# VH-VL binders against Nonsense-mediated mRNA decay protein 2 (upf2): the designs that were tried, part 4

Target 1, 242 residues: Nonsense-mediated mRNA decay protein 2 (upf2), of Schizosaccharomyces pombe (o13824r41to282)
Amino acid sequence: LKKNTAFMKRCKSSLTSENYDSFIKEIKTLSLKKFIPEITAAIVEGMMKCKATKDILSSVKIVWALNLRFSTAFTGPMLANLYCALYPNPGYSLCHESYFELKQNENEVSEKDRSSHLLKVRPLLRFLIEFWLNGVVGTPEDFVSYLPSTDSNDKKFRKPWFEEQNLKKPLVVLLFNDLMDTRFGFLLLPVLTSLVRTFSCELFTTEDFEDKETLELVNRLNPVVWRTYLRKSLNSYVDKLE

## First folded at step 1 (VH-VL)

Design n07 (framework fv_navenibart)
Fold by ESMFold2-Fast, scan of step 1:
Structure n07 (fold): chain C 242 residues (1-242), chain A 123 residues (1-123), chain B 107 residues (1-107)
Amino acid sequence: as target 1 above (242 residues)
Amino acid sequence: QVQLVQSGAEVKKPGSSVKVSCKASGGTFSEYAMNWVRQAPGQGLEWIGQIIPIFGTTNYNAKFQGRVTITVDKSTTTAYMELSSLRSEDTAVYFCARVEYDSSGYLDAFDIWGQGTTVTVSS
Amino acid sequence: DIQMTQSPSSLSASVGDRVTITCKASQDIGNYVAWYQQKPGKAPKFLIYAASTLQSGVPDRFSGSGSGTDFTLTISSLQPEDFATYFCQQHYSTPYTFGQGTKLEIK
């Protein structure tokens, strides 16, 4: 009762490595099942506030604990909420000015809006890639059934990720296609640079790894055909950067 | 139904090491934490340590820290406990026990136990 | 370390009797107490968790109560199969610790 309310509040405001042990204990002991919808929303809001790598990695483990206890009741809805937080305007890429939340009849994007957008997008992108690396999510198929229902007149603005031909593609392939969309400039270049440096082996390496275990893991997560595709896409992006 | 099956009895000399196995049958191995508990003849239960494979973490009772190693082989769904520098006081029945994540939640209570492995340390 | 102290160490009772076993924690552990039954030559059997929640398949003559530092296991009407050793355990923090056990014997 009171402890369940406090738990949800902490998911929203206190997803830090310092609170890891208390989160794990509470996940194991509290009667959270009836509050899963609220928890999925609260934890995504908490994710937006994570800045340090240690807090992100700690939070990934917290999500893993919730996945173990509640499985499909938590994980699918949580991923759907994460996707909706990343794409409030699904028809637009992360690099498009129209991605920003705009009031009706307000089309101006301020410098403050751009800065705010970058700060929100950065941790959510990192979480999505960490969840992919840790097996929490593989493809759009894993959470498409948990997305909010779309009115018929809104279908034209839905992300192509959820079209039949893309449902089984690695999520990172679809994500990086969007990140490397240069039609609207290079708004997310700092984010892309950071992610490329951190995850270059998993995303872009086409050579054999010296460590056979690493090679097998990478081949399972992101087969060589998609690593080749992403490497080609990155080279095209760099060429346009000139 | 998940069942935990342990390796057979061991007789060891002081100063040697023993490695006890615990094979999970049925269900997915990685969905739970595995604990090791011992019971000396006529005595109570003593917790040795745990492994939570999904978090990549082990936690050992300080009394055994430096002498115990708990590992898992996911391909064979088998957990292991290796205890080194054996002494006569280590003579006990060693149990593996799991914590179930989906039985009204993960409670750190040991819901399924192995049958036990008798380890005798004598010269 | 949290110390768990059971009383009594042994108890003689007859079939049909109401039996109570107590367990005291050296500090406040909320409701993070589990109870186990162990028969000679066998592994412990899980009975109760979170102080009062019965594990599926455990007869409803078993019940648990308590919070903080004082916990109780009750068997409302003893059956022949209930003669065993009972252990409490705190699952509040590592290292997990057990009571010393209560041996329930035929009177």
Scores: ipSAE 0.000, ipTM 0.388, lowest interface PAE 19.9, mean pLDDT 79

Design n08 (framework fv_navenibart)
Fold by ESMFold2-Fast, scan of step 1:
Structure n08 (fold): chain C 242 residues (1-242), chain A 121 residues (1-121), chain B 107 residues (1-107)
Amino acid sequence: as target 1 above (242 residues)
Amino acid sequence: QVQLVQSGAEVKKPGSSVKVSCKASGGTFSSYAMNWVRQAPGQGLEWIGQITPIFGTANYNAKFQGRVTITVDKSTTTAYMELSSLRSEDTAVYFCARDRLYSDYYYMDVWGQGTTVTVSS
Amino acid sequence: DIQMTQSPSSLSASVGDRVTITCKASQGIDNYVAWYQQKPGKAPKFLIYAASTLQSGVPDRFSGSGSGTDFTLTISSLQPEDFATYFCQQYESYPFTFGQGTKLEIK
């Protein structure tokens, strides 16, 4: 159908704030159930192309609308695709040079390639945190069953997020553990700094909240035990920078 | 729809403290963060710090760390900036400005009118 | 701290001119740049965020571009009310930092 194929093309190329109202209308009116696998792949492609913060935040709301309409049929597969986009090389850290594909004559990652890497990783990381705060995803357990098999033995897990001890941990805890991995230097420092700035209150605040309503909201989004863990991890990371 | 109204001009002696207020009206007070920015006569803009009213979490420019305290009174929708151990170099117009919070962009879209602080003996 | 450097520090132009102001960050800041306009004796006015997104109500003659370290503010056809000082600001990391400002003067 022309309308459905046009919708999928817009998911790939036009996840912009200017198109937000059009997307919301189409999500509510088009018959999309039959095309959810294609839409799931298309929207992740579009997310990777989001450069402006306005387009990222608009896209979060579009994903939330799809989540409301299609629930697990869309959300699990979408998160699995997003994870695979963020971790294309199994077993490698986001902070390791192996994340890059070097040209034949290159002996190290160039400044331009480092900048390019930050541009690709930044929107994906922002999306995962926004999805976690909106309740689209809680833990790796929510989408582990949707991951593609890793080899001919039908292995479904990508370590370390999906190891038994990590399956029920908040996704953002695992994400920041990887971002704060200093074994490979401070490659993602600009991205980490931006994320800490943007989400300082929801993720890193441990002080007493005088307003009961605010405390209840924050505890629902991120309980104090994980906010304390993340604050300690951030303090340790900052200490290593000095 | 948000408007920020600041307290009046202050003249202070070196070594004293000044506390400037910024009252927000219109919109939801908890939906934005409040920044403090100063501008010395004929100079550019210098960021002092920020507070997120919903959590009371403050971040300060290291240049002012230990001398500045930013607070909020949620009941009156008012943010405060207190600067201690004043020097003549602190003479400036002090502005409050809001950032949109969370699922919105960090940028200073609404500014107070400014408060002139003069430090002289 | 991320340093923001604007060029030129001052610029003389005539009504109808195309004006370009440049802002350079000391390190990569993606698109986390805002632009402000300040008229004498007044508070700054917000114009652009995310390097290129124009605030509702700001005239179409204003545009922003750039990513990474190099950013540009352009006024396609200068109007009398546009003579002011312009500031870029990064919001990639704390402390937030501003460029030194570009004063746009009548020729």
Scores: ipSAE 0.000, ipTM 0.386, lowest interface PAE 19.3, mean pLDDT 79

Design o02 (framework fv_mosunetuzumab)
Fold by ESMFold2-Fast, scan of step 1:
Structure o02 (fold): chain C 242 residues (1-242), chain A 120 residues (1-120), chain B 112 residues (1-112)
Amino acid sequence: as target 1 above (242 residues)
Amino acid sequence: EVQLVQSGAEVKKPGASVKVSCKASGYTFTSYYIHWVRQAPGQGLEWIGWINPSGGDTKYNEKFKGRATLTADTSTSTAYLELSSLRSEDTAVYYCAREYYDSGLYFDYWGQGTLVTVSS
Amino acid sequence: DIVMTQSPDSLAVSLGERATINCKSSQSVLYSSDNKNYLAWYQQKPGQPPKLLIYWASTRESGVPDRFSGSGSGTDFTLTISSLQAEDVAVYYCQQYYDTPTFGQGTKVEIK
């Protein structure tokens, strides 16, 4: 019990690559099943504090270990929590809501507002893409049932989290479609540039690789149909930017 | 264009403190971490720490914990390094550097450097 | 911490000839999950700050001439200048960012 409480506190505050070995040992040895909801909340809170690439990638491996041990009991709620940190309500867009509210108040999008938004969305998008590449999540269907209800007319939520047609689409395709939304300018260009550089091979390359082993790995991570789609979307975005 | 402009040279006595500034321009100051690196005369580069200007979060090299303090003023787009309890071994050129925005700890732009001399 | 060791300490090369600088880390800086080497190279001229040349061991920074290339993986890395020019006279540093950043001691490149 005492060790379980300490584990949860470390998930919140010390989710770093230096602690990786101790996290893996504890996931394998501690009686955590009764505390999965608390662990889920703690891990998401800890992930939101990760900035360095090594800490992000270490956290992905820790989540993978929890997924292997607890499967959907952990993974679905975790993904829903993480998604809600990025999208606080149905119909929210990473570009649309911020621009709309600032324009409504007769204010330009300030550098401070833009910077704050970039710092918030950057690591969250990185985590969701890493989870998709590692098979932790495929489509919105994997976690939509764990998102807050939108059924009641008395609630502020008026739209479903996902249109029916999008429930079976790869999550990364939906994320990049939103990230590349140019209706209100190029708010997230620095985030997009960073992600394109990080994942160019896995997400945006449609060419055959000379090395057969590399080609097999890339095709396993992201089939050519979605790499082609993302490449075309990126080319369209770049054409609008230029 | 991106520029990091640092304050001028300082001469301090042992036991004193020094505060070096780094003024950023040509980019969104709060979107990039600022690192501090020093170089003793004729020697190599030594990492001191980083600051996130948006939230004020910091990380220090163990060697400098308790003596170095990193701060940032977002209204002036300026980062600061304060080093206390100065010793002759602290004589060095101190650089601020911008972290590349993919969360890597490598540095795409550097300030011109500030020479801090500790003597007497 | 990760110790970075460069060789040689100094190198004299004729104009137009190849310069090769080696960098060795005390432990692997290859991260298996992303298959990337967390290694960068910098150029420093007298009285100037370091300038980024290469990151991720082999990716050339924008604006850096094609004659500069990085190679290697794990613990052994190389910076190559294929055809040395007069403006390339400088001290070159490798840096790992797999853990807390650490730099090599530097390699001074001079004209022979």
Scores: ipSAE 0.000, ipTM 0.422, lowest interface PAE 16.4, mean pLDDT 81

Design o03 (framework fv_mosunetuzumab)
Fold by ESMFold2-Fast, scan of step 1:
Structure o03 (fold): chain C 242 residues (1-242), chain A 118 residues (1-118), chain B 112 residues (1-112)
Amino acid sequence: as target 1 above (242 residues)
Amino acid sequence: EVQLVQSGAEVKKPGASVKVSCKASGYTFTGYYIHWVRQAPGQGLEWIGWINPDSGGTKYNEKFKGRATLTADTSTSTAYLELSSLRSEDTAVYYCARDWGYEYFDYWGQGTLVTVSS
Amino acid sequence: DIVMTQSPDSLAVSLGERATINCKSSQSVLYDSNNKNYLAWYQQKPGQPPKLLIYWASTRESGVPDRFSGSGSGTDFTLTISSLQAEDVAVYYCQQYYSYPTFGQGTKVEIK
């Protein structure tokens, strides 16, 4: 038990490449089944603290080891927690239904709060893309059943990703469509530009794509369309600031 | 326009401490990590560490651990490197550099020459 | 603790001719799952900070002339300047970011 508690604490605070061998040994030897929910939350918290590429890559391997040991019992809940951490807003859950409500309250969120959010989600964005490239996740269907629900008069609030028509779409396509949403002003635009530059070869090719959504995303990211989009987004943000 | 503007040259005696500043402008300071890299005269580049300006969290190259202290002041958008117990081998140009999430650097400060001599 | 080794230490090339700089890492900086090489190249002119030229081994930074190109994978990388210009006189550094950052010792490019 003590060992299990220590393992969870290390997932939360010490998810580094220096601890990789220790984590792999413990995943293979400890009785962790009863603590999977706590481990999924703790490892996502640890992911937010990963900065160096070596720590991110070793963490991907640690997640893979947990997947081999516990299969979907770990991976689904972990991805759900990762998704929820990626899309927090002060006073708003991931499952908040209304874009209009978020936009109305956007001016009440300070520049510092937005910057803090951006800095926290950078490692999580990279982990999500790494997990997609590695096959840890393919589509929203892989983790939709593990997402929290906001119950209000028997209603569930979910992002459009988790509606029937989107459940089998590649996660990266849905991710970029959502990240190109200017609800967070221009703070996400430099990150999006850098991610596109970093992963363009893996994420975007014009060959073999019959998925309209992927082709539209590729077209929107070409130099002319992307510059037009950035200009429009920045002008909208400037108009709000006045 | 993104800029990282560093403090001026320093001359110190062995055993002293030096504090170099790096003032950021043209972007949201708390949204990016700041790294410190030094270059001794006629030599290559050596990574010292990074700071997360939002949390104050830091990571150090083991070679500088215990001697280097990285801090940041979000009210002035300024990052600081303090190096203690200076030796002649610490004579170098010290650069701050910006990192959005991968440890390659798109914007650099102009550099601060620190000279350690008796 | 990845060691980066460049060759040659210095290179003299005539204007308009090709310059080739090599960089070797002590261990692979290729991540198999995303097929990315965590390698960057910088140009440093006298009295200036380093300027990013190439990242992900072969992706040219915006505003960098197309005469600069990067190639290679795993442990062996090359920076090529296809037609050397006078303003290209500089020291060039490779850098890995697969682990915490380490740099090559630099290659000085001069006009012959």
Scores: ipSAE 0.006, ipTM 0.511, lowest interface PAE 12.7, mean pLDDT 76

Design o04 (framework fv_mosunetuzumab)
Fold by ESMFold2-Fast, scan of step 1:
Order: sequence, then C-alpha cells, then structure tokens
Structure o04 (fold): chain C 242 residues (1-242), chain A 119 residues (1-119), chain B 112 residues (1-112)
Amino acid sequence: as target 1 above (242 residues)
Amino acid sequence: EVQLVQSGAEVKKPGASVKVSCKASGYTFTSYDIHWVRQAPGQGLEWIGWINPNSGNTKYNEKFKGRATLTADTSTSTAYLELSSLRSEDTAVYYCARGLYDEYYMDVWGQGTLVTVSS
Amino acid sequence: DIVMTQSPDSLAVSLGERATINCKSSQSLLYSSNNKDYLAWYQQKPGQPPKLLIYWASTRESGVPDRFSGSGSGTDFTLTISSLQAEDVAVYYCQQYYETPTFGQGTKVEIK
C-alpha cells in the first residue's frame, strides 16, 4: 500500500522524462488494479504541470503503458477527466453529471481563475493531440464505450450522446470545436496559436504528399480529411477574432 | 526463484498446428509481459510477439500475424503460443521470455521448446 | 524494420585478453526525449537460452560480471569483455527495442 500511495503521489507531482524508467518499472510490478480511479485523476493532475516537450512525450508513453496494462478501464476515465479539465467549469462538459443543470454561470469565473485555467489547458490540449496522433483517443463511438454506465448514482462521468454522423469522426476534432464555441472562443486564442505552431506540418502540409504509401500511413493516424477539417476550423476561429 | 518452464519437444507435419506452454513461477505473473522468440537450428533469434497477462493485450511481429496466437491463463500462471499452418521453415527452438512493458528487452528466459516440422 | 548488423561473425581470443564485438543499426536507436539508446546485449551458450547482459546500451544486468561492458550511441555499439574467461565462450547478440524487436546475426566468441 505504501508503494501504491507513493506511486500515485509521483503521478501528481513528478511526470518528468527523468522519472520515465521508474514509472515503467512500477506500472509493471505494483498491484495497481484497485487504484485505477485515483491513478487516472493523479495522471491528469500531473499532465497539467508538464511544460517541456520531453516531459509531455514521456508522459504520453507512460499513459500508453497504463493503457497496455489496464486498457479502457484506465483510458476511458483518464480521457473523461482530461476532457472535463479543459473547461473552466467541468460541469459544462458533456462527460460531467452536471451538464444539464440550469445553475451554470460563466461570470463566476474570475479573471485570475481564468488566467490559471489557461496554464492548465495548454499542456492538456497538447496531450489530447499527442494521444490522437498515437491512437489513444479514437472516435466518439470508442470514447462512449470506455465510460462508466450513466445509470450509476456514484459516477462523476456519464456517457455523452453524439449525433449519428459524428460517431466515426476523430474525437479530438469534435472536442476542439466544442471547446472553441462562441462561449469560450476568445479565452482560447493564445492556446490556439500555440497549437497551430506546434502542429503546422501535420495540419497544413498533408496535401503536398504524393507518395501513396506514406500518405496512406499518415491518413491512418491523422486522416487528410480530418486534418483539412481541423485546419478549416482553426482558420475560421482566427478569422472570427481578426 | 524466478523461473519460466516450457513444455516438451513437438514433432509435427506440414499444415498442422502446435501449442507450446510456458509456466511462470517465483514472481507475480500479471506484473510482466511474456515475449516469444524463436531460433532455427544454427540461426539467430527472431521475435514473434508479446502478451500482457493482466490485460490479455497482444502484439505480433507482422511476419507471424494470422498464424501465431498468444494467450495466458492467470489462474495457472501459464502463457501459450499456438502456431498454425506449420511449414518446414518453422522448425526451431521456441523461447518464452519475461519483459518489461513498453521496453522490449527480456531478462528471464524459458529453457526452450524444440518444434520439428517435417514429412 | 530496423536491421542489426554485427561484426565480426566470429572472434578467437586468448584467455585473459580483450574481446570486442560491434553492432550497427540501420537507424538511430537514441531517443532524444530520454537520452537513451534502445539496445540490449545477450549471451547464448550451446544448448542454453539467451542470457541478458546489458540494456540501455551500457547498463549491466544484475549478476553480470563487471568484465562485460557496453558502449556506443545512435547507430554504432560495442560490447567489450575486458579479460576473456573460459565460461565466456558463447554467441553474443545485440537487440534493438526502439521499434519492433530485431536481433543482430550473432558473433561467436571462441578461445584462441
């Protein structure tokens, strides 16, 4: 138990590339099955503190290792926690029990809280894109299947409903557009410019690939149609703010 | 101490299938991956795939996809390799080996199982 | 696939002398994010399974004598046995784990 508690604490505070080997060994050797809910929350909290690219990429590999060991039992709740953390108020997300409550008030978020929220959202959006490129975050259909039953009174997260035409689309594109709605658009401008800079090659140069085998492989991980859609969404958002 | 013990030698004809077992002891079976590696007589080592006994997740070398099936029984701490549609070139010693997640080096190896395919 | 090439194919060394085995990968095995080379070395004696000697290119496995050392980075790696003992007669294999695992063809070490 002491070792499991220490592991969870390190997930919260020490998701660094320097600790990668230790994490992989511990994921392999510790009896973590009973603590998956705590681990999913701890990992997301640790993600919010990752600033360097090396730490983010290392953490993606740690999440991959946890996914290999625990599959959707870890990945579903982890993604739900990550998705909720993208919003100033988690209750605004489709995955939160409070989604349909009428007591929502955007004006309750102070300017100081808004600034602190942006610091958390930057690494989380980077993780979401990295998970998408690495196949951890699939489609809405997959995501819904990973989440706990909505009939449980003790569940924080519920299975969201998606329109039929969206079930097979990349989840990250749909979450990005939801997050970039009119309500939150201006808040995300600095994050958006960072995202475009980081993924400019993937977002804007795909159409120039003429090698069929390479294009087919790239399209499996980041389809041309969905990269074009994301590019159009990003351009539309920037155009609205000009 | 930590040990992997494999089933005995098999002789099969072309087109048949073979199932090799690997019984683990001396460690928590579900805490380590089991890799399968083969070695043809007088030749080098060739990786077949791995299984995570806790989740049941598997990964295969493309060369063996469709012919190799990896399984594990946690109640008996035993991993299995089943290879179908056997060819003469499948004649080899088959090893199971313990590995760490996401890091594909192997620290503990079984004694090996000779599978001979002829006729 | 990453292709691993060892040299020489065979090596005859006198007892107490230094043995050097080289391993070349077709692609870099250095992962910049953790600054580690994804390379391992194994020893295989006749009739026995392989035994792990070294991982991360230079980290010696517990219980392996200190006469065994690994060095190199990127595409060029070396296994050194500083003072060959009779029990070191074996075939030595390098293995990359940067991608789907592949092994070198092996280097046979014999007493001169």
Scores: ipSAE 0.000, ipTM 0.392, lowest interface PAE 19.1, mean pLDDT 75

Design o05 (framework fv_mosunetuzumab)
Fold by ESMFold2-Fast, scan of step 1:
Structure o05 (fold): chain C 242 residues (1-242), chain A 120 residues (1-120), chain B 112 residues (1-112)
Amino acid sequence: as target 1 above (242 residues)
Amino acid sequence: EVQLVQSGAEVKKPGASVKVSCKASGYTFTDYYIHWVRQAPGQGLEWIGWIYPSGGSTKYNEKFKGRATLTADTSTSTAYLELSSLRSEDTAVYYCARDFYSLEGYFDYWGQGTLVTVSS
Amino acid sequence: DIVMTQSPDSLAVSLGERATINCKSSQSVLYSSNNENYLAWYQQKPGQPPKLLIYWASTRESGVPDRFSGSGSGTDFTLTISSLQAEDVAVYYCQQYYTTPTFGQGTKVEIK
């Protein structure tokens, strides 16, 4: 239907806070069920283009509306598609050293490549963290079945996307473990700083809330065991910085 | 009050081009598709194509591909149909029509129509 | 593309009597996932643009008199005017929007 085609084009090109009311009306009224795979791809492309905080937060609400209407049919595939935009293969690390090594006499290009990587990674990580806080995703188990299959025939992908013990860990814990991987230096420090600043209460604060209602909400969203873990990981990262 | 106001009647020679305008008011222009539909004298309605003003995306009826061009100017809330290589059988009233994209492709408001006459 | 065929081509009905117009599509315009028919009806008076009467086969547009009603499903649809008034003299068109829009050839309604 042309309405569904236009909706998908808007998801891909016009996923902005100014269009929020139009998207919410469309999600409630359009006959989208036949086109969930195409919508999933389009919305992820749109999310990859979001840079401003207001556009990211608006997009999170739009995805939440799609999640409420289409649940498992949309959400798992969408999360897998978004995760693949951030991690192109099972062995990838966001801190991968090879991305920053340049041939001699290419110092200017190195800085551009570094900046480009930071600009791509920050909004994608923010989307995944917002989805985790809103209950759209809990653990890798929620979307691992929708990721590209690892080849059993000695091709490019030889390892699983997630080791068995990590399938039931909070996605946010796994993302921050990668962000705080210092084996290749401190490349993602600006991204980590931004995310810690934005989510300090929800992700890194322990037992210090005076307001009982706030404490209950924070504990429901991110239990103290994982906030304690993340804080210890952050302290270790800071200790390595100097 | 939603209105679509079209440009005035045109008389063109075979082989010429015509450009018809459709000025929208009373709603957010970028939230709605604009379709173009023509009607030859005493005949039925024939769909030409649509434009989505927010992104400028277009779709054309195969019959009009290569001859019809749909454009929109969001600063003036105006949609345009340009039809080239005119023939006598292009003589028709040309309508613009609004399609709120959440409503799945029926036309809730129409322009008054623009008569295009192609004669020698 | 989907071909829309109306019948009759014209009909004459006395004031206050029922007018019935039929519309057939060459393939179903019922979308099974939402159970909706992608079918609209328009009224066109001489010298005027078409006016939307009915959408989704049976939903009456705001401001359209109660005497107009739409019915049918799949490939067979009907527009009914329960008590014809003088101002109802017009050509009526059905339109599908299950695919790219196509219109019926029109049915002319006149007073007998």
Scores: ipSAE 0.000, ipTM 0.388, lowest interface PAE 20.9, mean pLDDT 81

